# Designs tried in a protein design chat: VH-VL binders against q7dma9r51to147. Part 31

Target 1, 97 residues: q7dma9r51to147
Amino acid sequence: GDQVIYHCTVRTLDGVVVESTRSESGGRGVPIRDVLGNSKMILGLLEGIPTMHKGEIAMFKMKPEMHYAEIDCPVSAPENFPKDDELHFEIELLDFS
Key: E = the ipSAE of ESMFold2; O = the ipSAE of OpenDDE; V2 = 0.75 times the mean of E and O plus 0.25 times the DockQ between their complexes.

## First folded at step 10 (VH-VL; framework fv_umesolerbart)

Design B7 (at its last look DockQ between E and O 0.10; V2 from the best seeds 0.00; counts 0 for: placed apart)
Fold by OpenDDE, look of step 10:
Structure B7 (fold): chain C 97 residues (1-97), chain A 129 residues (1-129), chain B 107 residues (1-107)
Amino acid sequence: as target 1 above (97 residues)
Amino acid sequence: EVQLVESGGDLVQPGGSLRLSCAASGFTFSSYYMNWVRQAPGKGLEWVSYISSSGSWIRYADSVKGRFTISRDNAKKSLYLQMTSLRAEDTAVYYCARSPEYVYTSGGITKYIFAFDIWGQGTLVTVSS
Amino acid sequence: EIVMTQSPATLSVSPGERATLSCRASQSVSSKLAWYQQKPGQAPRRLIYGASTRATGIPARFSGSGSGTEFTLTISSLQSEDFAIYYCQQYNNWPYTFGGGTKVEIK
């Protein structure tokens, strides 16, 4: 599978940050490193990231079935995560190889 | 016209291998999740496998997990099912079927999930000694 | 897995009559239920999805209803071309499962 490196910020439809890799949004400032098809990844990102190009910033609007509420989702939602709500995923694709 | 055409069905011995193909035409193949569904002679339908539009998300029925491999070539508009360690109970007509499950990208991504809307005519796989 | 049970196994109906087919799920599948028609030697054809939405090109005489665990396919006035096997299918949980089918035959 393709290796991807990306920043991710998850927001509610109201714009509240729920989770982020970005320091300015309360994250550690460390991007996520995954291998598409091998790493545990939510479906929406698995399908959305391949549509992006290196350096691109994209917003993914995901219904629950596209993220943590997806059937057989391989990734557990963080504690108190709004997994049953529609969420916006802001992704900056830093590398795609 | 939207069309799916399966091929590769044959008579094989137990323990044998076989590769099925499905050729798609008349639609943007790469935008759709694809499926294999089988039907044993005189029996009902069984969902076999599922593959996302990009090919990154794959699922198998427990009955075929570890033996079957689903794949796709979007450039060739083709779906495949590699079958190994075939058993008598794998005897069936194998259909490729399009799922209205697809991803839209418009300033983001939206996935729609529906039941199968397009089916091929099927290809017969017979596993017998 | 979710078990889908269809009843009756065979339904004998005269042309022009109403046909009512039942589909029961072993657990709730919400409204993620589809109906298919299959004629001998042919692939299934989708009739209904989302429990009650007719697929494109499907005649108005076909209608679906129900939610949760109980579903019904109704053919208001059976036509000669409607004699076939009908399958329900849930797509709420993997693996997506089909009912055993109801054969609608001419009375």
Scores: ipSAE 0.085, ipTM 0.748, lowest interface PAE 1.1, mean pLDDT 91
Fold by ESMFold2, look of step 10:
Structure B7 (fold): chain C 97 residues (1-97), chain A 129 residues (1-129), chain B 107 residues (1-107)
Amino acid sequence: as target 1 above (97 residues)
Amino acid sequence: EVQLVESGGDLVQPGGSLRLSCAASGFTFSSYYMNWVRQAPGKGLEWVSYISSSGSWIRYADSVKGRFTISRDNAKKSLYLQMTSLRAEDTAVYYCARSPEYVYTSGGITKYIFAFDIWGQGTLVTVSS
Amino acid sequence: EIVMTQSPATLSVSPGERATLSCRASQSVSSKLAWYQQKPGQAPRRLIYGASTRATGIPARFSGSGSGTEFTLTISSLQSEDFAIYYCQQYNNWPYTFGGGTKVEIK
């Protein structure tokens, strides 16, 4: 289904940025574009993004099994990603169509 | 049972400093984003700041950025607002307020929302010569 | 930042009558809209969130509607305890802004 375009910043519980799409946090400044139901996505995004509306900035806390520690996760973790940690995800939903 | 109690409001001169405290009880304080919201006498409500559950993510309204510092101590179940360079327009009742959470997937993810469900009684800060 | 405009500033209503309060956002906030009641000397109390979801313990006479930029709070049969100031607030994005309030007073 639906196309989603979003920015995402991931931090450890101690506040260290582990990855971000935002240029001010070390990313490329290019939002992620996914299609719900077709794109390979971590469980936490697949479950969390449908709770959001266009233009919303939401803060999620996700257990490891909701991101890259999911059994048979369809997406590879970035290098040095703390896949076994509970993490904070800040998501800005730019488009939901 | 669930309670937020602010303290530390006082009369202070312009340019002065003041530290507000908010004591939480009756809920797992360390799980929630917390906020300061203020109300000038006879005026409406203005969001001031939030701090994440761990204390690592912080946002301020432009009107207070650089002068106010929000912090928390999860072991003491306390929220703080350190105010410096106080101005007459900072005169207000200051409320601490809780951002409720929505828990999904049997606790696997938690979303924080900023429609404040629990408010303290407020503490009055007066900035006057 | 998103500016929230409430109207009217004051609404004079007889007990038992219907009160209708309006809130407009300067840009879409989708359904991320809350309503609060505040009585003199008291903290605000959340009535509605998600534009139309009644908070726990709030009487059924309070209802919210709208999405996008236009929102309404309706009190279907005003009780004596409902005379207060009502604020709308968007929580789509920080800074989380409030409307200027509508004072509901006895006619």
Scores: ipSAE 0.441, ipTM 0.769, lowest interface PAE 1.0, mean pLDDT 90
ESMFold2 (binder alone), look of step 10: mean pLDDT 91; pTM 0.926

## First folded at step 11 (VH-VL; framework fv_umesolerbart)

Design C3 (at its last fold request DockQ between E and O 0.86; V2 from the best seeds 0.87)
Fold by OpenDDE, fold request of step 13:
Structure C3 (fold): chain C 97 residues (1-97), chain A 128 residues (1-128), chain B 107 residues (1-107)
Amino acid sequence: as target 1 above (97 residues)
Amino acid sequence: EVQLVESGGDLVQPGGSLRLSCAASGFTFSSYYMNWVRQAPGKGLEWVSYISSSGSWIRYADSVKGRFTISRDNAKKSLYLQMTSLRAEDTAVYYCARSPEYVYPSGITKYIFAFDIWGQGTLVTVSS
Amino acid sequence: EIVMTQSPATLSVSPGERATLSCRASQSVSSNLAWYQQKPGQAPRRLIYGASTRATGIPARFSGSGSGTEFTLTISSLQSEDFAIYYCQQYNRWPYTFGGGTKVEIK
C-alpha cells in the first residue's frame, strides 16, 4: 500500500477534541505515518486520505460506521468517548508515496 | 430558492464594533460550513473566516484574528460576524458564502471550500 | 499563505472572440482551484471548481484547465454578458486565497 504522512484532528459536533496530532489541540505535534491497507486505520481515514493531494488540508464528516463504530474497527476509541457520534476530521496530508 | 441575505452593514468609526448577520433559506443550513468573504471597494476578494456546521471548527484570516468572531445559530438559520477594533482597512462589502459538500460512495463527506452560494453582501465602512 | 496571481489585469476582447485568463499559485494547489465571475454591483458567481468542473448552470463556453500552479479559464466565444471581473481561488488549504482578478472588457 501507499505510505502516507498526515496531521489529523478529530472533533465531535460539540467541539470536543477526540484525537489530534496538533500540539495546539493537545497532540504531540508529530504527524502520523501509515501504510494504507496495512496500518490499522479508521475506515474513514482509509477512504478519505486517497481523495486528498499532498499538501492539502481537508475537512471530512464521518458517520459512526466510518470511524470508531465500524464493525471490528482496528483502532480503539479513546477512553470515555461515545462511538455513535458524528465526527469531523481535519486532515493535512504531508506526504503520499 | 437557495439564498443568503446579509445585513448589519453600517458606517462606524475606527475602534468601533459592528455585528453582521446572514440569513439562510432554501437549504438545510445546519449541514453546511459557512464563510465570510469581504471585498474592499474597487479591490479583490478576501476570505475572512469559516465555521463548521455545528460551530466546532472555526478559522480566521490573520488580518482579523483576535478582532472578529464568527458564530451561527442553526435554529435561526443565521450566520454572524462580530467585528471589534475595526480599522479603516476593514471597510468592505461583506459576503456570506456557503461551502458545499461532496458525498463519496464510501459514505464520507468532504467539505469543498469553493463557495457555491453567495449573498449580495452588506457594506461596512470604517471611517473617522 | 498561498499567493494567487492573475494575468492579465485587464483583457480587452471583442464579442465572439476567445478569452484566455491565467491564474498562478505560489505553490501547488493540485486541482483545488475555483473560478468566479463578478459583475458590477453583484456578488461573485462560481463558474468552475476542481480546476475544470463547470458549476451547475454555467454555459459550456466557460472551461477551466490546469493543475498544480498554473491554471487557465477560457471563454471560447465571448458574449455580451461575459464582460466582468474574474477571480481564481485556491481551496487546497486555509487560509483560502483569491487572485487579484482579471477584468474582461469590451474591445
Scores: ipSAE 0.934, ipTM 0.964, lowest interface PAE 0.4, mean pLDDT 96
Fold by ESMFold2, fold request of step 13:
Structure C3 (fold): chain C 97 residues (1-97), chain A 128 residues (1-128), chain B 107 residues (1-107)
Amino acid sequence: as target 1 above (97 residues)
Amino acid sequence: EVQLVESGGDLVQPGGSLRLSCAASGFTFSSYYMNWVRQAPGKGLEWVSYISSSGSWIRYADSVKGRFTISRDNAKKSLYLQMTSLRAEDTAVYYCARSPEYVYPSGITKYIFAFDIWGQGTLVTVSS
Amino acid sequence: EIVMTQSPATLSVSPGERATLSCRASQSVSSNLAWYQQKPGQAPRRLIYGASTRATGIPARFSGSGSGTEFTLTISSLQSEDFAIYYCQQYNRWPYTFGGGTKVEIK
């Protein structure tokens, strides 16, 4: 698989940032690196990110079953993550190789 | 019919304030990201701001950041632009514009900033 | 940040002829490009999105092509209602930016 490097910020519909890779939103400032077909990813990102292009910033909305409330979700939710909420995701795709 | 109607454009002095409104009808307003786009007389188009469907995620062009505030009232199906510290270069026709959505087979939604519905525009003139 | 440059500024074309409009981006916008038509006193109308997908209700004589930094709008047989200003716009990343426009006028 293809490698994707991206920034991700997640908000509740009422605007609370619940997770971010960006330092201005409380993250480490380090983008995520995943290998499509090998790395474990939430379903919504598995579907959305392959349709993006390098340099794109996209806005997604995902129901719980498309993120951490997926049955047998392969990744652990962060502490106190609202896994039963519909969430908005901002994805900046830095690299797709 | 799907319709957007702007209002509130006026003549205002530099440093002044003005509030623009956009009334939406014919579609589920609360499902869409909304935008303001402006056009100076005889000139091209400039994106000003967007606001998410819930009203809680907002972005501005650098030219207006800190001076303009976008907001929405989903119960009233209305979009607003509060403008302050107005300058001559803010003179333009202001359009509200809708970002359509793409729904994936799984049900996740991507918002597309290729604006499919535009209002007729409202003219803001900033001069002494 | 991403500068969109359109050429030519004005294109004089006879009815029934082909018009070819160019749009260049300062950085790759991949296929995240739209084209709009604007007539005097009217709001813009979206013609093309995704660089090449015609919006609903847009006549087949309008076609878009290109990817990355170079894009073209082609009007294969100009009709009287097609004399207008045409704008390209990138939506790859905010701030979303428009080209300066190409005015298509009767020769």
Scores: ipSAE 0.822, ipTM 0.927, lowest interface PAE 0.5, mean pLDDT 93
ESMFold2, look of step 11: ipSAE 0.769; ipTM 0.907
ESMFold2 (binder alone), look of step 11: mean pLDDT 93; pTM 0.940
OpenDDE, look of step 11: ipSAE 0.876; ipTM 0.949
ESMFold2, look of step 12: ipSAE 0.806; ipTM 0.919
ESMFold2 (binder alone), look of step 12: mean pLDDT 92; pTM 0.935
OpenDDE, look of step 12: ipSAE 0.906; ipTM 0.956
ESMFold2, fold request of step 13: ipSAE 0.817, 0.789; ipTM 0.924, 0.915
ESMFold2 (binder alone), fold request of step 13: mean pLDDT 93, 93, 93; pTM 0.945, 0.945, 0.944
OpenDDE, fold request of step 13: ipSAE 0.925, 0.926; ipTM 0.964, 0.964

Design C4 (at its last fold request DockQ between E and O 0.89; V2 from the best seeds 0.88)
Fold by ESMFold2, fold request of step 13:
Structure C4 (fold): chain C 97 residues (1-97), chain A 127 residues (1-127), chain B 107 residues (1-107)
Amino acid sequence: as target 1 above (97 residues)
Amino acid sequence: EVQLVESGGDLVQPGGSLRLSCAASGFTFSSYYMNWVRQAPGKGLEWVSYISSSGSWIRYADSVKGRFTISRDNAKKSLYLQMTSLRAEDTAVYYCARSPEYVYSGITKYIFAFDIWGQGTLVTVSS
Amino acid sequence: EIVMTQSPATLSVSPGERATLSCRASQSVSSNLAWYQQKPGQAPRRLIYGASTRATGIPARFSGSGSGTEFTLTISSLQSEDFAIYYCQQYNRWPYTFGGGTKVEIK
C-alpha cells in the first residue's frame, strides 16, 4: 500500500520512554519510512495512522494486542519490554501517499 | 451531569504563585486528556497545556513553559495548574477543558477539539 | 506556531438572516478544525469539529465547511441566542491555536 513517513514516541502509562525516533527522547532524529500493510508494521500503527492527516501530531493509547503482544508480532521488542501493558503513542505523520 | 468546576483564581502580584484546581464529575475522568485554556480580558483564547489520561505525558505552550506545571489526581477527579513567576500577561480567565476520545478496536485516539469546559476562574496579576 | 486568522472581526446581522464567518490557517490543518461559540461571561461551547461535523445537540442551522487553510462557519437563519463571539481552533498539532474571533451582533 500507501507510503508513510512518521515520527513516533512510545511511553508506558507511567511515562517511561520505551522507544522513540525523536532525538530529544533518545532516538536518532530520523523518521520511520514504511508502507501500510508491511509485514513489519505493528497492528496499532496499521490501524492508527489511517486516522491521521498529513502534518498531524496525534496522541493514542493502544492495548497490548495492538503492539508488542500482537500474535506473531513483526517487530522485536527491547529487552524487558512490558509487552502486556497499554502504551501511549505520539505519532507525527510527515507524509502519507 | 457532566461538569468541570475551576477554583483558585485570585489577585496576585507579579512574581507570585497560585494554584488552580478543576473538579470533574459525571464522567470517567481518568479516561481523558485534560487541558488548560486561558482568555485574557476582552481577548481571544490561548491553549496553555495538556496532560494525558494517566498524567505522565504533558505539553505546554511556550509562553508558560518552565513557569506552569499541570498535574492531575485521578482518585480525586481533579486537574491542577501550579503557576509561578506570574506576569501581567498571565492575567486571564483560566478554563479547564476535556479532550474527547475516539475509540476503535484496541486504539484510543485523543481529539483536541474540547467538548466540555468549566466556567473559568479569574487570575489577575497586578501591583 | 500555526496562526489562525478570522474575518470579519465584527459581523452585524439581523435575526433570520444568514451569517458567514471565515477562518484561515497559516499552514494546512487538513480538516482538524473546530468552531466554538462564546457568550458574555460564559465558557466556550463547541459547535463543529472535523471542520464540518456538528457536535451533539447543535442545531442544524450551524454548518462548517473547508479543508486545508480556509474554513467557513455558516449560520443559516440567525436566532436571538446566536449573537455571540465565534472562534475557530486548529487541533492538527500542538500548540493548539485559536483565531481572534468574530463577534456576531444585532444589526
Scores: ipSAE 0.820, ipTM 0.926, lowest interface PAE 0.5, mean pLDDT 92
Fold by OpenDDE, fold request of step 13:
Structure C4 (fold): chain C 97 residues (1-97), chain A 127 residues (1-127), chain B 107 residues (1-107)
Amino acid sequence: as target 1 above (97 residues)
Amino acid sequence: EVQLVESGGDLVQPGGSLRLSCAASGFTFSSYYMNWVRQAPGKGLEWVSYISSSGSWIRYADSVKGRFTISRDNAKKSLYLQMTSLRAEDTAVYYCARSPEYVYSGITKYIFAFDIWGQGTLVTVSS
Amino acid sequence: EIVMTQSPATLSVSPGERATLSCRASQSVSSNLAWYQQKPGQAPRRLIYGASTRATGIPARFSGSGSGTEFTLTISSLQSEDFAIYYCQQYNRWPYTFGGGTKVEIK
């Protein structure tokens, strides 16, 4: 699969940050490095990232079945987080190779 | 028919405040990211702000950050722009504009190539 | 921010002739580029998105091309209703930015 490097911030419809790689949103400031189809990642990201171009910042809306509520989701939901809510994702694709 | 209708434009003094409204009809307003874009008289277009469908994400242009507040009322199918500390350079026609949605598999991607625009409302800041 | 530069500022063209408008980005915006048409007293109207995709209802005489930092809007045969100002806009990343516009006027 393709190697991707990206920043990701996930928010609920109420604006609560679920997860973020960005320091300004409570993250470590370290982008994620994944291999599409090989790395454990949310289905919606697997589907959405290939639509993006290097350097792009994109906004996605995902139904529960496309993120943590996916059957056999390979990524654990944050502690005490309702994984069956609609979520919005901001993705900055830093590299795609 | 899909349409956006801005209102609230007026003449105000520098340092003043003004609230713009945008009424949406003909589409599911609550599903869309919305934007304000302005155009100074005889000049080009400038993106001002966007707000996500539920208001969870908001971004501003640096030129208005700290002075303008974008908000929405999905029940009223309305978009707002509260402007404070107005400056002469804020003089412009203000447009509300929709970011269209594109579906990929089971996800929705928002594209900030604005497909629907209102007629605009004129804000004049002058002493 | 990404700076968008359009050229020429004014383009004089006769009806029926081909019009070629240029748009340059200060850094790559991939294909995330839109073109708008604006007539006096009217709101902008989206013509092209994705650099080359015509919006719904846009005549075939309008076409967009390019990627990365160089883009072109072409009007194959200028009609009387095409005299207007045209803007390019990148939406690769916020803040979203527009070019200064090209005024297409009758020669």
Scores: ipSAE 0.927, ipTM 0.962, lowest interface PAE 0.4, mean pLDDT 96
ESMFold2, look of step 11: ipSAE 0.816; ipTM 0.924
ESMFold2 (binder alone), look of step 11: mean pLDDT 93; pTM 0.945
OpenDDE, look of step 11: ipSAE 0.779; ipTM 0.929
ESMFold2, look of step 12: ipSAE 0.791; ipTM 0.917
ESMFold2 (binder alone), look of step 12: mean pLDDT 93; pTM 0.944
OpenDDE, look of step 12: ipSAE 0.903; ipTM 0.954
ESMFold2, fold request of step 13: ipSAE 0.805, 0.782; ipTM 0.925, 0.911
ESMFold2 (binder alone), fold request of step 13: mean pLDDT 92, 92, 93; pTM 0.941, 0.938, 0.941
OpenDDE, fold request of step 13: ipSAE 0.917, 0.919; ipTM 0.962, 0.962

Design C5 (at its last look DockQ between E and O 0.92; V2 from the best seeds 0.64)
Fold by ESMFold2, look of step 11:
Structure C5 (fold): chain C 97 residues (1-97), chain A 128 residues (1-128), chain B 107 residues (1-107)
Amino acid sequence: as target 1 above (97 residues)
Amino acid sequence: EVQLVESGGDLVQPGGSLRLSCAASGFTFSSYYMNWVRQAPGKGLEWVSYISSSGSWIRYADSVKGRFTISRDNAKKSLYLQMTSLRAEDTAVYYCARPEYVYTSGGITKYIFAFDIWGQGTLVTVSS
Amino acid sequence: EIVMTQSPATLSVSPGERATLSCRASQSVSSNLAWYQQKPGQAPRRLIYGASTRATGIPARFSGSGSGTEFTLTISSLQSEDFAIYYCQQYNRWPYTFGGGTKVEIK
């Protein structure tokens, strides 16, 4: 399947960073490598990333059901993740194969 | 009618300060990112800044970073630009602008920073 | 940042003729490109987004094409109200940048 490489920063609507791949936001500075089609992804990423092009930085607002409050979510939420909150996702798509 | 109205443009000396306002009406202001875009007289357009719907996520063009502060008051449906350390190169008509968004499913909104609504602008002149 | 270069700076065209405006990006912006029309004393008006999608209410004589780094706005039969300055703008990533504009004027 298609491999995607991206940076992602998740903030509450009040601006608190809850998760980030970027070093300036507390992450390791290493982008995520996922495979569309055969990998488990939260609905918001699965729907949002295919709308993007290589090199794009996109801003998404996602309701809880599009991330870890999804019914039967295929992945576990990180510890203390605000799974019931609407959140902002900034995604930089580095590669899409 | 969806409307954006800028105000606060004035003649200012170099090194001075101004605060611009943008009053929004006819749409749910608190749901949108908002932007400032400027245009020097007789010149092209330059994106200045955006602010997220809650006010918590902000970006600036390098030309204004550290001198300009974008803010918003959702209860007053107003966007602001506090300008300090003004320079001749800041002389421009300042527009507030609304990005478009698309809704791909019942739960995500993608913001498209191709601006569908613009105010008529307010002129800032920086001259000695 | 991504530099947007428009050509020509001025395009002199007779009414009823086709106008072709070019926009070049310094690096790929995929299809994340918009076109605006601006008349003196007015705010810009968005014509095209997504490189080729006409905004609501924009006449069919306006069409956009291109992807990556090369983009074109075509006005298929120039009307008297079309004499204006046209700007391209990338929204692939902030800082969002505009071209320098193409003035379309009566030949």
Scores: ipSAE 0.502, ipTM 0.810, lowest interface PAE 0.9, mean pLDDT 88
Fold by OpenDDE, look of step 11:
Structure C5 (fold): chain C 97 residues (1-97), chain A 128 residues (1-128), chain B 107 residues (1-107)
Amino acid sequence: as target 1 above (97 residues)
Amino acid sequence: EVQLVESGGDLVQPGGSLRLSCAASGFTFSSYYMNWVRQAPGKGLEWVSYISSSGSWIRYADSVKGRFTISRDNAKKSLYLQMTSLRAEDTAVYYCARPEYVYTSGGITKYIFAFDIWGQGTLVTVSS
Amino acid sequence: EIVMTQSPATLSVSPGERATLSCRASQSVSSNLAWYQQKPGQAPRRLIYGASTRATGIPARFSGSGSGTEFTLTISSLQSEDFAIYYCQQYNRWPYTFGGGTKVEIK
């Protein structure tokens, strides 16, 4: 699979940041490193990231079935995470190889 | 028919305030991000601001940040731009514009900000 | 921000001839590039998106090409209604930015 490096910020429909890799949004400032198809990844990201180009900042809306509420989701939702709600994802694809 | 109609443009003095409106019809307004784009007389286009479908995600151009406020009322299918501390360089035709979106699957939507629908624009003139 | 530069500023072309418009980005925008046409007193109209995809209802004589930092809009045979200003726009990264435009005028 392809290696991807990206920043991710997740927001509720109310505009609350519930998760982020960006320091300005409360994260550690460390991007995520994954291998598409070989790593645990939310379905929406697995399908969405391949549509992006290196250096692109994309905005996704995902229904619960495309993130943590997906039946076969390999990633456990953080405690008290709004997994049953529609969420917004801001993705900056830093590398794709 | 898909349509956007701006209104509210006027002549105002520097430091003044003005509120623009954009009325949408012919599509599911609440499903789309919406944008304001402006064009100074005889000049090019400048992106001003966008707001997410629910209004929870907002961005501004640096040139208007802290002075302009974008908002929306999905029940009224309306987009707004509250402008304050207006400057001469804010003089422009203001357009509301709709981005296109792409469904990568049944539950994921990616928005591409290549604007497929534009209003006719409303002229804002800031002058002493 | 990504700076978009269009050239030439003005292009004089005779009806029926080919028009070639250039757009350059200060950094790569991949294929996230759109072209717009604007006539006096009108709002811009999207012609191309994704660098090379013609929008619905746009005549076949309009075509876009390029990727990364260099892009081209081609009008294969200029019609009378094609005399206008054309703008390129990147939507690869916020803030979204437009070129300065190319005015296509009758020779």
Scores: ipSAE 0.590, ipTM 0.881, lowest interface PAE 0.5, mean pLDDT 93
ESMFold2 (binder alone), look of step 11: mean pLDDT 91; pTM 0.931

